# Designs tried in a protein design chat: VH-VL binders against Probable pyruvoyl-dependent arginine decarboxylase (pdaD). Part 7

Target 1, 139 residues: Probable pyruvoyl-dependent arginine decarboxylase (pdaD), of Prosthecochloris aestuarii (b4s6j7)
Amino acid sequence: SIFPPQCERISVEEGLKSLSPGEITFAVMARNSTNEHGRLIASSIGVALPADESVYGYLSEHHPYGQTEEQSGEYAEDLAATMLATTLGIEFDPNKDWDEREGIYKMSGKIINSFNITQSAEGQNGLWTTVIACAVLLP
Below, E stands for the ipSAE of ESMFold2; O stands for the ipSAE of OpenDDE; V2 stands for 0.75 times the mean of E and O plus 0.25 times the DockQ between their complexes.

## First folded at step 1 (VH-VL)

Design Z7 (framework fv_zilovertamab)
Fold by ESMFold2-Fast, scan of step 1:
Structure Z7 (fold): chain C 139 residues (1-139), chain A 124 residues (1-124), chain B 107 residues (1-107)
Amino acid sequence: as target 1 above (139 residues)
Amino acid sequence: QVQLQESGPGLVKPSQTLSLTCTVSGYTFTSYYIHWVRQAPGQGLEWMGSINPSGGSTSYNQKFKDRLTISKDTSKNQVVLTMTNMDPVDTATYYCARETYTGSFTRYVYFDYWGHGTLVTVSS
Amino acid sequence: DIVMTQTPLSLPVTPGEPASISCRASQSVSSYLAWYQQKPGQAPRLLIYDASNRATGIPPRFSGSGYGTDFTLTINNIESEDAAYYFCQQRSNWPLTFGEGTKVEIK
């Protein structure tokens, strides 16, 4: 499966490895195109940010255009964001307006549990950095 | 065969509005982002903005945000660049370009196909 | 904005010799850099993407290298048809920016 419930490989900034309960902003970078079967493909990565962070500037510097998981269908962006939020313990309202900035969809949400993001890994030839994340519920 | 073709006026007077059309063929119009890039005579390339023809969402270089609009007409497979208050410094060859499709998860914001370019001279 | 600086601006070369063009970014762009070729009166043509990957149809004499802020386009065993302007482009940060271009002239 694309999103294992306890641990996944995602594109996340190392500095966000520990977040407290409360309001946050998180961003989903979506790619909107079709595959050879004519079906819409959308893919996303999530970056959890403190509520007042600049989503665009942060993502442009640390995750340029992002690394994304493939999804398909009319609501693929919402599904990808829901899967990320579920894994990371972030509650959000998918019916609220998305703030789109150059293909980056910004959403407000709420952390309901503390969690940690584990390890970063660099791709072959330094093409990208990916963080291996395991959302862990604290006692 | 993939083709992109710019069309519009070759001469614009200062303070007038420029309107350029990019007509595409040979692929599914709504599947690829389209960008506008210009090149002043003897100078380098300058990115202006883009549109997602599926959703209609746009992105602009902040330098042009107050006077640049990019729109689409899906029935004609066309993307339109509109820029207000033209100045002689805006004299350039204007290109539309298709963003690379990789068939995978990450957007590759590079340009695999370009139009031929249209020279726009801003002069009285 | 990230500023892309190319050197040299003009590069005369003899057929059969290698040519190297440099592109320097004002801040790290990782590997998110492309090279384009533009012949007079024509639109640019994608040569190399993500620093070192050749685009479809590009001859193996073209290669790219580099990471971070310093990048090189190499044309090994240059041919007369390679006379053109060459531009680098970064996709690491918005807005997209290009170098000023290098004119490769065949002697």
Scores: ipSAE 0.000, ipTM 0.518, lowest interface PAE 15.4, mean pLDDT 68

Design Z8 (framework fv_zilovertamab)
Fold by ESMFold2-Fast, scan of step 1:
Structure Z8 (fold): chain C 139 residues (1-139), chain A 126 residues (1-126), chain B 107 residues (1-107)
Amino acid sequence: as target 1 above (139 residues)
Amino acid sequence: QVQLQESGPGLVKPSQTLSLTCTVSGYTFTSYYIHWVRQAPGQGLEWMGSINPSGGSTSYNQKFKDRLTISKDTSKNQVVLTMTNMDPVDTATYYCARDTRVTSGYFYTGVPFDYWGHGTLVTVSS
Amino acid sequence: DIVMTQTPLSLPVTPGEPASISCRASQSVSSYLAWYQQKPGQAPRLLIYDASNRATGIPPRFSGSGYGTDFTLTINNIESEDAAYYFCQQRSNWPLTFGEGTKVEIK
């Protein structure tokens, strides 16, 4: 019931070189979206990836989550949920148990989990082979 | 030290409402999800639901959707499970457990259910 | 819901020999699988998470392996204190689901 942004699976090279901030809300790497039940697996949120940067380089430099006690666990998920909701133009009330809010938290959890896996030895072994680019028209 | 402690009534009559409290200590209450898991006598574990103590967002097993509510009281470091219309088949030991999605940032997805309460037995009988 | 099936349900083992417990998911859970130990009258204790990562304080004789739908918990050189129920849990999808449990008994 939560509408995800329109997303396309693209090659890493073309996705990174052709991105503009106006066309995407975030870009993700996917190892196997089928194993993740077709849900978005994100390695970055709310930014266009630099055209001349590898996804791994970008994530190593710009990983804001889990580096302090406050950024671990739920704090990271709440921050990711707030950033995702803001990027999508969705009203986000952390004190309200809406279906929309629940979907955002579930997606944010998957994004955080995917991000940590991407930084693991398995991610570095090339198990993440594509970028999912998500475009949302901004007002 | 990290501790989780369940408390509530040991006996509930059929059709009544159950209220259980999970009190946590030894860590920052708002930094970890709290889940509720139950276990009927001699049987396996069943996940019921979870809450994010920071924002208060909840997730429930659809099996309990119509009768389960999980809430929190940050001033007391407590999570409360409320379940209506109790039935003898709901007789079980109820546990709360903390969950972390991120423990180290870069390398791991987070440690699930790393600490549990000792459990509280709830018997549903007339 | 993802159904988790454990085999065997009962496993008698002699001290010092290895024990292996299998867990099968009805659909792929990637590596999002945890193992728990539960002794009579006690809460479950986390042993392994993300299929193969040992939790803090867990002895090195415990190890996990697998990916997708097939997972194994191995206890090398089993000790009498390891007599307990063992449960697997998938973390890939809500609702979180557990296997039925395997009772490990020391002969």
Scores: ipSAE 0.000, ipTM 0.507, lowest interface PAE 16.8, mean pLDDT 67

Design fA15 (framework fv_felzartamab; at its last look DockQ between E and O 0.02; V2 from the best seeds 0.00; counts 0 for: pae E 22.6 > 2, placed apart)
Fold by ESMFold2-Fast, scan of step 1:
Structure fA15 (fold): chain C 139 residues (1-139), chain A 128 residues (1-128), chain B 107 residues (1-107)
Amino acid sequence: as target 1 above (139 residues)
Amino acid sequence: QVQLVESGGGLVQPGGSLRLSCAASGFTFSSYAMNWVRQAPGKGLEWVSGISGSGGSTYYADSVKGRFTISRDNSKNTLYLQMNSLRAEDTAVYYCARDRSYYDFWSGYTRYYGMDVWGQGTLVTVSS
Amino acid sequence: DIELTQPPSVSVAPGQTARISCSGDKLGDKYVYWYQQKPGQAPVLVIYQDSKRPSGIPERFSGSNSGNTATLTISGTQAEDEADYYCQAWDSSTAVVFGGGTKLTVL
């Protein structure tokens, strides 16, 4: 997917790398709206960020269900939402706290200003998914 | 073409037993949880039982617990429902349905999805 | 533990908006799913996770869920939309719960 300029610059400037399929790993870059430089935030339990920062991350995980292109896309969105919540340190119930309606995303009631996902499915029938996601949060 | 086909329904006396089968085709059967849902004549839908993709977890409605057993054979792409000690109130069309729900390791929650593919059902009549 | 309550029937003329409610305690804290069933046929999933449409379901179908009530909305209702509609939620104690169903009559 095409990223907004903030997300594209972060990926270039900070040298974030694509993860190998088959590994559960997490790496996130955040950029404050007033700064031109990103910073790496990594945590197994997430990190709280100011609401006006953009979040850019990589995640690779084995697809847990289905093999269709549509299901792979939904799984990529699931991974991206979980990655965002974990990075922000937000307690997150995906059955309640994640809404997408007509292109508008909300996490725990907060509007996500821009949410972009690039998916790479490697291997036979797309069972492995690598997600590169970027979100820009409204205050 | 994704398809579920039920079989094994029929007429049985109270206290009797039946085994229902659901043959799956057109998708990777072992990747999906499966459910049995029934509908009594002229009545609404009632969930009966569910099973995880691996078969490692099974779930039952209170009305059938101890009498019905759900199982699956992933090598044959087939779901089963063993129905024992049948009662008149078990009379219904029995549907099998595919379920995309899965455990999300990162959030620690099961993510729920609807039952997106259903068979045409098989009628079970319990009568004396 | 949750019980889902639907009106038994709703009647609309072609082109009118049909609204079918599904009520349950704190239902807005759960995802709701909607199924369409025509006589002699298996149910068809028309809305999943409150408001999402499966591939092949017309845009006139939409859903919402807030507080204690979820609503299935069918705008510009067509004759072929005449059917029974069931809401469904996941409950940690019972796993799957269905509403009693609503018969939608199109004149």
Scores: ipSAE 0.363, ipTM 0.736, lowest interface PAE 2.2, mean pLDDT 77
Fold by OpenDDE, look of step 2:
Structure fA15 (fold): chain C 139 residues (1-139), chain A 128 residues (1-128), chain B 107 residues (1-107)
Amino acid sequence: as target 1 above (139 residues)
Amino acid sequence: QVQLVESGGGLVQPGGSLRLSCAASGFTFSSYAMNWVRQAPGKGLEWVSGISGSGGSTYYADSVKGRFTISRDNSKNTLYLQMNSLRAEDTAVYYCARDRSYYDFWSGYTRYYGMDVWGQGTLVTVSS
Amino acid sequence: DIELTQPPSVSVAPGQTARISCSGDKLGDKYVYWYQQKPGQAPVLVIYQDSKRPSGIPERFSGSNSGNTATLTISGTQAEDEADYYCQAWDSSTAVVFGGGTKLTVL
């Protein structure tokens, strides 16, 4: 998904002030669920922002099984950054680790920031466990 | 209909210069990274240089760094290789090759493919 | 700086299975690509991302990659499969890296 140009990240508390119950809003959501005891699930939103504010950034979603919160988050962030890097014409070795590629993206000066929002949980026997990560876009 | 056609090869003396061109057709040229790959007579493939779709990023093999320059004109659907200070070991058929890798907007993934389209090559001979 | 090593030649009888290896340090952690080159022709991509076939490539072509070795397998090898085959990967130092190539002879 696209992170609109000149869009600013705000806190959840501040964003909630702009929302009303029943309102329709734009969102990018990652959702994952399990009913298996001990099964690790995660939901991640990745974000990558360009240096040029006239250019859009990217949002990604990821919902894996068996990945830690950190792993899932890094993957989503990597995905978003890679999308942006591709758009901006940054060539890279796709086989390089995220840490290395992230460095390349940042050193290019074309990508200034990337981050992720991740929630993880372990399933409980006989119950459904759901984790959600969501980016809400407000006008 | 997708096609790459190299040109500009020929005989040149050591220390000389030559400029190769690769004309692309049948696809959106600017959307694809391009490569030059060469093959000396009776030898294997050797990657020479690569350039991003926009031309903003360039890469070179150590054997040609400082001597070769890759560039592209997307308005003309043409890839270039400026070769300076040519050496005998630069003698080879030079291929241009398209990197099929692209970002899939709907899946949200960059898909990595190999060099899926090649020209027929142009021969460069460096000899005194 | 990764180096890809291929056997210089492999021979196979028609209908038999040909296996061409490509070895490199931790090659299994990378995507490997394979190219076929017949005499007087440009290379043709036959395998990408270790094991995927481009459109138009016969199903008898397959690939695998684990540990330090990638393998191109041609089952039911045919006369027209006689060619040079090159493995290729990415490297942090040299960007694109090719193996030395393997001449496949169909006896």
Scores: ipSAE 0.000, ipTM 0.614, lowest interface PAE 11.0, mean pLDDT 91
Fold by ESMFold2, look of step 2:
Structure fA15 (fold): chain C 139 residues (1-139), chain A 128 residues (1-128), chain B 107 residues (1-107)
Amino acid sequence: as target 1 above (139 residues)
Amino acid sequence: QVQLVESGGGLVQPGGSLRLSCAASGFTFSSYAMNWVRQAPGKGLEWVSGISGSGGSTYYADSVKGRFTISRDNSKNTLYLQMNSLRAEDTAVYYCARDRSYYDFWSGYTRYYGMDVWGQGTLVTVSS
Amino acid sequence: DIELTQPPSVSVAPGQTARISCSGDKLGDKYVYWYQQKPGQAPVLVIYQDSKRPSGIPERFSGSNSGNTATLTISGTQAEDEADYYCQAWDSSTAVVFGGGTKLTVL
């Protein structure tokens, strides 16, 4: 997914104060569910913000089974940042780990931030467990 | 049919308090965000405060933040402005105004029509 | 925060065209709303979403908005159009911003 230029990350509290009465906003959601005992689930949204105000940002969705919260979030963030880096023509080795590629993206000066939004849980036998991660896009 | 009527204005000393009311009729009050807009004598319009249709979100101009409180009672179709620590600079005619929007599902955006209904205003004078 | 700048006054002869400007940084990226206020009366919305007229507003009222400037245009101006006119926009940091107002005089 892509999102319009000139977006920046803000807190939930700041976002709520920025809404005009009656204004409708868009949300991007990642969702995952299980009813299996012991199954590790996560829902993640990765976000990558370009430095250039005329360039679209990227977000990704990831809803794995068997990944920790940290693994799921890192994967989603990596995916969003790598999609943006590829679009911007940043040279990188795709086989290097995230830490090295993140450094390359930052040193390029074209990606100013990346982050993730992740929720995780472990399933209980006979119960449906659901996790949701959301990012709300404001104009 | 659609009507807004302000009340509660009057003369008050600096540092005093006053509560304004705005009675709404002829429309579904809870579906509309509401605003207070003031106009000092001989001056232009100044937005003071706004509140969402549910009352869950409130907004204030910097000049009144911390001193004024907007609220609404949707069961009584009434908007309120509690004004505390009043100053001479708060002297104005206070209008309540309905702002309108609705969600267009297929386009994904909110259509806003502006402040389409205004009351006639209530005068607040802050002086010794 | 955006600031909306209007001329303090505009004069026009009856039957002529009045143009009232409203300037703000990147104002063309926002919808602009116009209000008419006659002496001793509450404001009345005359243009919404840059160029649309509410029911009951005469066709002689029109609006435009591009770049940094929105314009309210009154063609065939009549004596009853003599009023103060305010532009308004939304600002995510301030919520609601009014221009300083323009007094239209019909001579």
Scores: ipSAE 0.000, ipTM 0.483, lowest interface PAE 22.6, mean pLDDT 83
ESMFold2 (binder alone), look of step 2: mean pLDDT 91; pTM 0.928

Design fA16 (framework fv_felzartamab; at its last look DockQ between E and O 0.05; V2 from the best seeds 0.00; counts 0 for: pae E 15.8 > 2, placed apart)
Fold by ESMFold2-Fast, scan of step 1:
Structure fA16 (fold): chain C 139 residues (1-139), chain A 129 residues (1-129), chain B 107 residues (1-107)
Amino acid sequence: as target 1 above (139 residues)
Amino acid sequence: QVQLVESGGGLVQPGGSLRLSCAASGFTFSSYAMNWVRQAPGKGLEWVSGISGSGGSTYYADSVKGRFTISRDNSKNTLYLQMNSLRAEDTAVYYCARDRGYTVTSGSYFVRYTPFDYWGQGTLVTVSS
Amino acid sequence: DIELTQPPSVSVAPGQTARISCSGDKLGDKYVYWYQQKPGQAPVLVIYQDSKRPSGIPERFSGSNSGNTATLTISGTQAEDEADYYCQAWDSSTAVVFGGGTKLTVL
């Protein structure tokens, strides 16, 4: 997904204050489910924001089995940041680990922020367990 | 056409209070972060305070924390700066300025990478006995 | 904490090229913005994101940013370009940092 220019990272309270009757609101949602006892599940949205306000930012989704919250979040963040870095023409080696590439992205000054929104859970006794991560996009 | 018009400046004694206003027109006010930037007589520009488009996040220069409060009324397209416990060193022309791009929070710090693309004409605040 | 250093004044003859520097630690890794301010007037954005011009700003204004120094360049300088010029960047500890300003005199 493409994050439109001039959007800001806001709190849930701030987002609710921005909604008006008749406004069109876009949302990105990642979800995952399992009925397997002991199965780790996660849902993550990665976000990367450019310093150049005329360039789109990037959103990613990741919904793994068997990963921790930290692993899932890092993967989604890496994906979003790397998509943005490619769009901005930042030179990097795509075969290097995330921490080395993240260092290059930060040193470029062209990506102002990257982060993730993640929820995780563990399956219980054959009951369905669902996790969701959601970002609301406001103009 | 974008227009920002400040008002509310004047002469006050040390320890006094003033409230500045900035009336915005020509754009969707709630979609832009807004800032106050000041300039002491014969000196350079100093950023004072910023507020997110919705008004939910506010940020202050260390020199004004605890004394100044930034706020906005998006239904009236108006930005405010409440200035309390004024000091002689607060004497300056105060400009409101629009923040065109992305704004982010990082821990306890606010970081801005966007230009101030439109400025008001400024309003003079003089703090003197 | 980053500090932006500008020369206090620059003088050029009409039609000559003016260059105004803005120096800071690792400034080339950040975006730099330039503002023009004439006496008694509000600042006007003339360059954003190192090298881009807003609509309405003449082509004679250009910018660059590399290493520790950003430069505002005014080619074929005209009398109307006489003003104070400020560079600006972000800083995580203070959020927004302005340079001290440079008075451009066209003589």
Scores: ipSAE 0.000, ipTM 0.507, lowest interface PAE 14.2, mean pLDDT 79
Fold by ESMFold2, look of step 4:
Structure fA16 (fold): chain C 139 residues (1-139), chain A 129 residues (1-129), chain B 107 residues (1-107)
Amino acid sequence: as target 1 above (139 residues)
Amino acid sequence: QVQLVESGGGLVQPGGSLRLSCAASGFTFSSYAMNWVRQAPGKGLEWVSGISGSGGSTYYADSVKGRFTISRDNSKNTLYLQMNSLRAEDTAVYYCARDRGYTVTSGSYFVRYTPFDYWGQGTLVTVSS
Amino acid sequence: DIELTQPPSVSVAPGQTARISCSGDKLGDKYVYWYQQKPGQAPVLVIYQDSKRPSGIPERFSGSNSGNTATLTISGTQAEDEADYYCQAWDSSTAVVFGGGTKLTVL
């Protein structure tokens, strides 16, 4: 997924100050559910923001089983940042770990921020447990 | 009209201290990161230090870490460089320069890699006996 | 840890094209910025983000950046273009590196 140039991350509270009831906005949602006892689930949105104001940013979604909150968020962030890096022509080895590739992307000066929004939970037997992560685009 | 005016340069002995100021006008000072860049006589440009728009993050070249302190007062539109333990090698014209880096409130930040788009006229620091 | 290497000088005849190189390991992965400095004056930004011109910079100034080398190109070089030129990149999110500078002489 891509999003328009010049977007910046803002807090939920700052975003809500700008919204009017009934406005239509673009949102990306990751959802995951389980009814298995002890099943680790997560939902993540990864975000990568370019330095160039004319370039689109990237969003990713990831909803794994068996990953920690950190692993899930890192994977989503990696995917978004790697897509942006590919678009920007940054040289990297796709077989290297995120830590190494994040260092390359950061050193480039062309990706100004990457982050993730992740929610995780552990399932209970016989009960549906659901986690959701969302990113909302505000003009 | 963007204007940056440095002051506080002068002659100082090795081991001494000076405080440089950079007065800003013609733009929203707190929306810009600020930097000090120096140039020894007849030599090239050397970045010295940078500070985020809010003042919450500061950065230093290895050559000045522990001796120089960058700060800003956004209510006075003024950037500062406190220089301690001065050495002959610190002799240079010191420029203040802005870049469009962003700092947002509430735990989020975006650092945009932007040029030094406006520079002051410079102030000369001479470290000599 | 990147070092930016520029030739110490470049000479061109008036009206000809000047090319000033800036070399660094994998420099094409970074944005490069170029500054002009005339004697006794502060630097002036002439190219940002590899190839963009700020308002007021003549169209004869252009830039490129790929591989290990960024290049500032001045077409139709004029006497007033005689100056020192510095390339600059961000080594990390917070660290800044300048090239050693190139003196452009218009003969």
Scores: ipSAE 0.000, ipTM 0.517, lowest interface PAE 15.8, mean pLDDT 83
Fold by OpenDDE, look of step 2:
Structure fA16 (fold): chain C 139 residues (1-139), chain A 129 residues (1-129), chain B 107 residues (1-107)
Amino acid sequence: as target 1 above (139 residues)
Amino acid sequence: QVQLVESGGGLVQPGGSLRLSCAASGFTFSSYAMNWVRQAPGKGLEWVSGISGSGGSTYYADSVKGRFTISRDNSKNTLYLQMNSLRAEDTAVYYCARDRGYTVTSGSYFVRYTPFDYWGQGTLVTVSS
Amino acid sequence: DIELTQPPSVSVAPGQTARISCSGDKLGDKYVYWYQQKPGQAPVLVIYQDSKRPSGIPERFSGSNSGNTATLTISGTQAEDEADYYCQAWDSSTAVVFGGGTKLTVL
């Protein structure tokens, strides 16, 4: 998904002021669920932002089983950053680990920031457990 | 089955150095962020340092920045804390604690750590002349 | 920097409800975690993400977080619940932050 140019991140509290119950809005959502006891689930949104605010960034979605919040989040962030890096023509070795590639992306000066929003949980016996990560886009 | 066993504690003089180890077993070590948390005698818990699963990211409390170094060897399932320039106020039981992970945010937004779900029994570090 | 403030001690009779507070600026906007520590033992996670209970933790343990205060509640407090309890959160400046701890005495 695309992170619109000149889009500004705001707090949830501020964003909620612009929303009404039942309203339809644009969102990128990761959702995951399990009813298995002890099963680790995660939902992640990855974001990569270019240095040039006139250029769009990227949003990614990831919802794995058996990954920690760190693993899931880094994966999502990696996806978003790699997509942006590719678009911007940044040269990198795709076989290198995320830590190294992230450094390359940022050092290029073309990608100023990347981050992820992740929620994880373990399933409980006999119950459904759901985790959600969501980026809501407001006009 | 998860086990964390700290070692390396002992008596050291002020200005001295000590290296703590935490041997992990019962889980995929490299998949989890790890932390050091200390507790001075009769006092509360104080977070010392954290390291990501890959070791690519490290974090430190202000009280230990520039003096302590956290590291890990995932091939040995071992977490380390190199402590230099030790002070009397560093005297504490040092715990290694497993973190299920964390998320990174940008700007003024906080990084969210998951809970420390497993702890070692700790190793005592005493800094005294 | 966020600071988490706990009462140094709380006393409760067996079978009664114990409430341990953890106060901090806009703490309700953060996830709070609670740990139990008995003498000579390592801390044990008893509540995560404000109100979630790990497997193996008795149902009498619950948590809430709103405004500037998180609360650990132990209903039907038992003798074995006597321990030190610590709240914990994350701050962008100080990273992981613990409260000062609360000694719960079961009378």
Scores: ipSAE 0.005, ipTM 0.595, lowest interface PAE 11.1, mean pLDDT 88
ESMFold2, look of step 2: ipSAE 0.000; ipTM 0.486
ESMFold2 (binder alone), look of step 2: mean pLDDT 90; pTM 0.922
ESMFold2 (binder alone), look of step 4: mean pLDDT 89; pTM 0.920
OpenDDE, look of step 4: ipSAE 0.000; ipTM 0.602

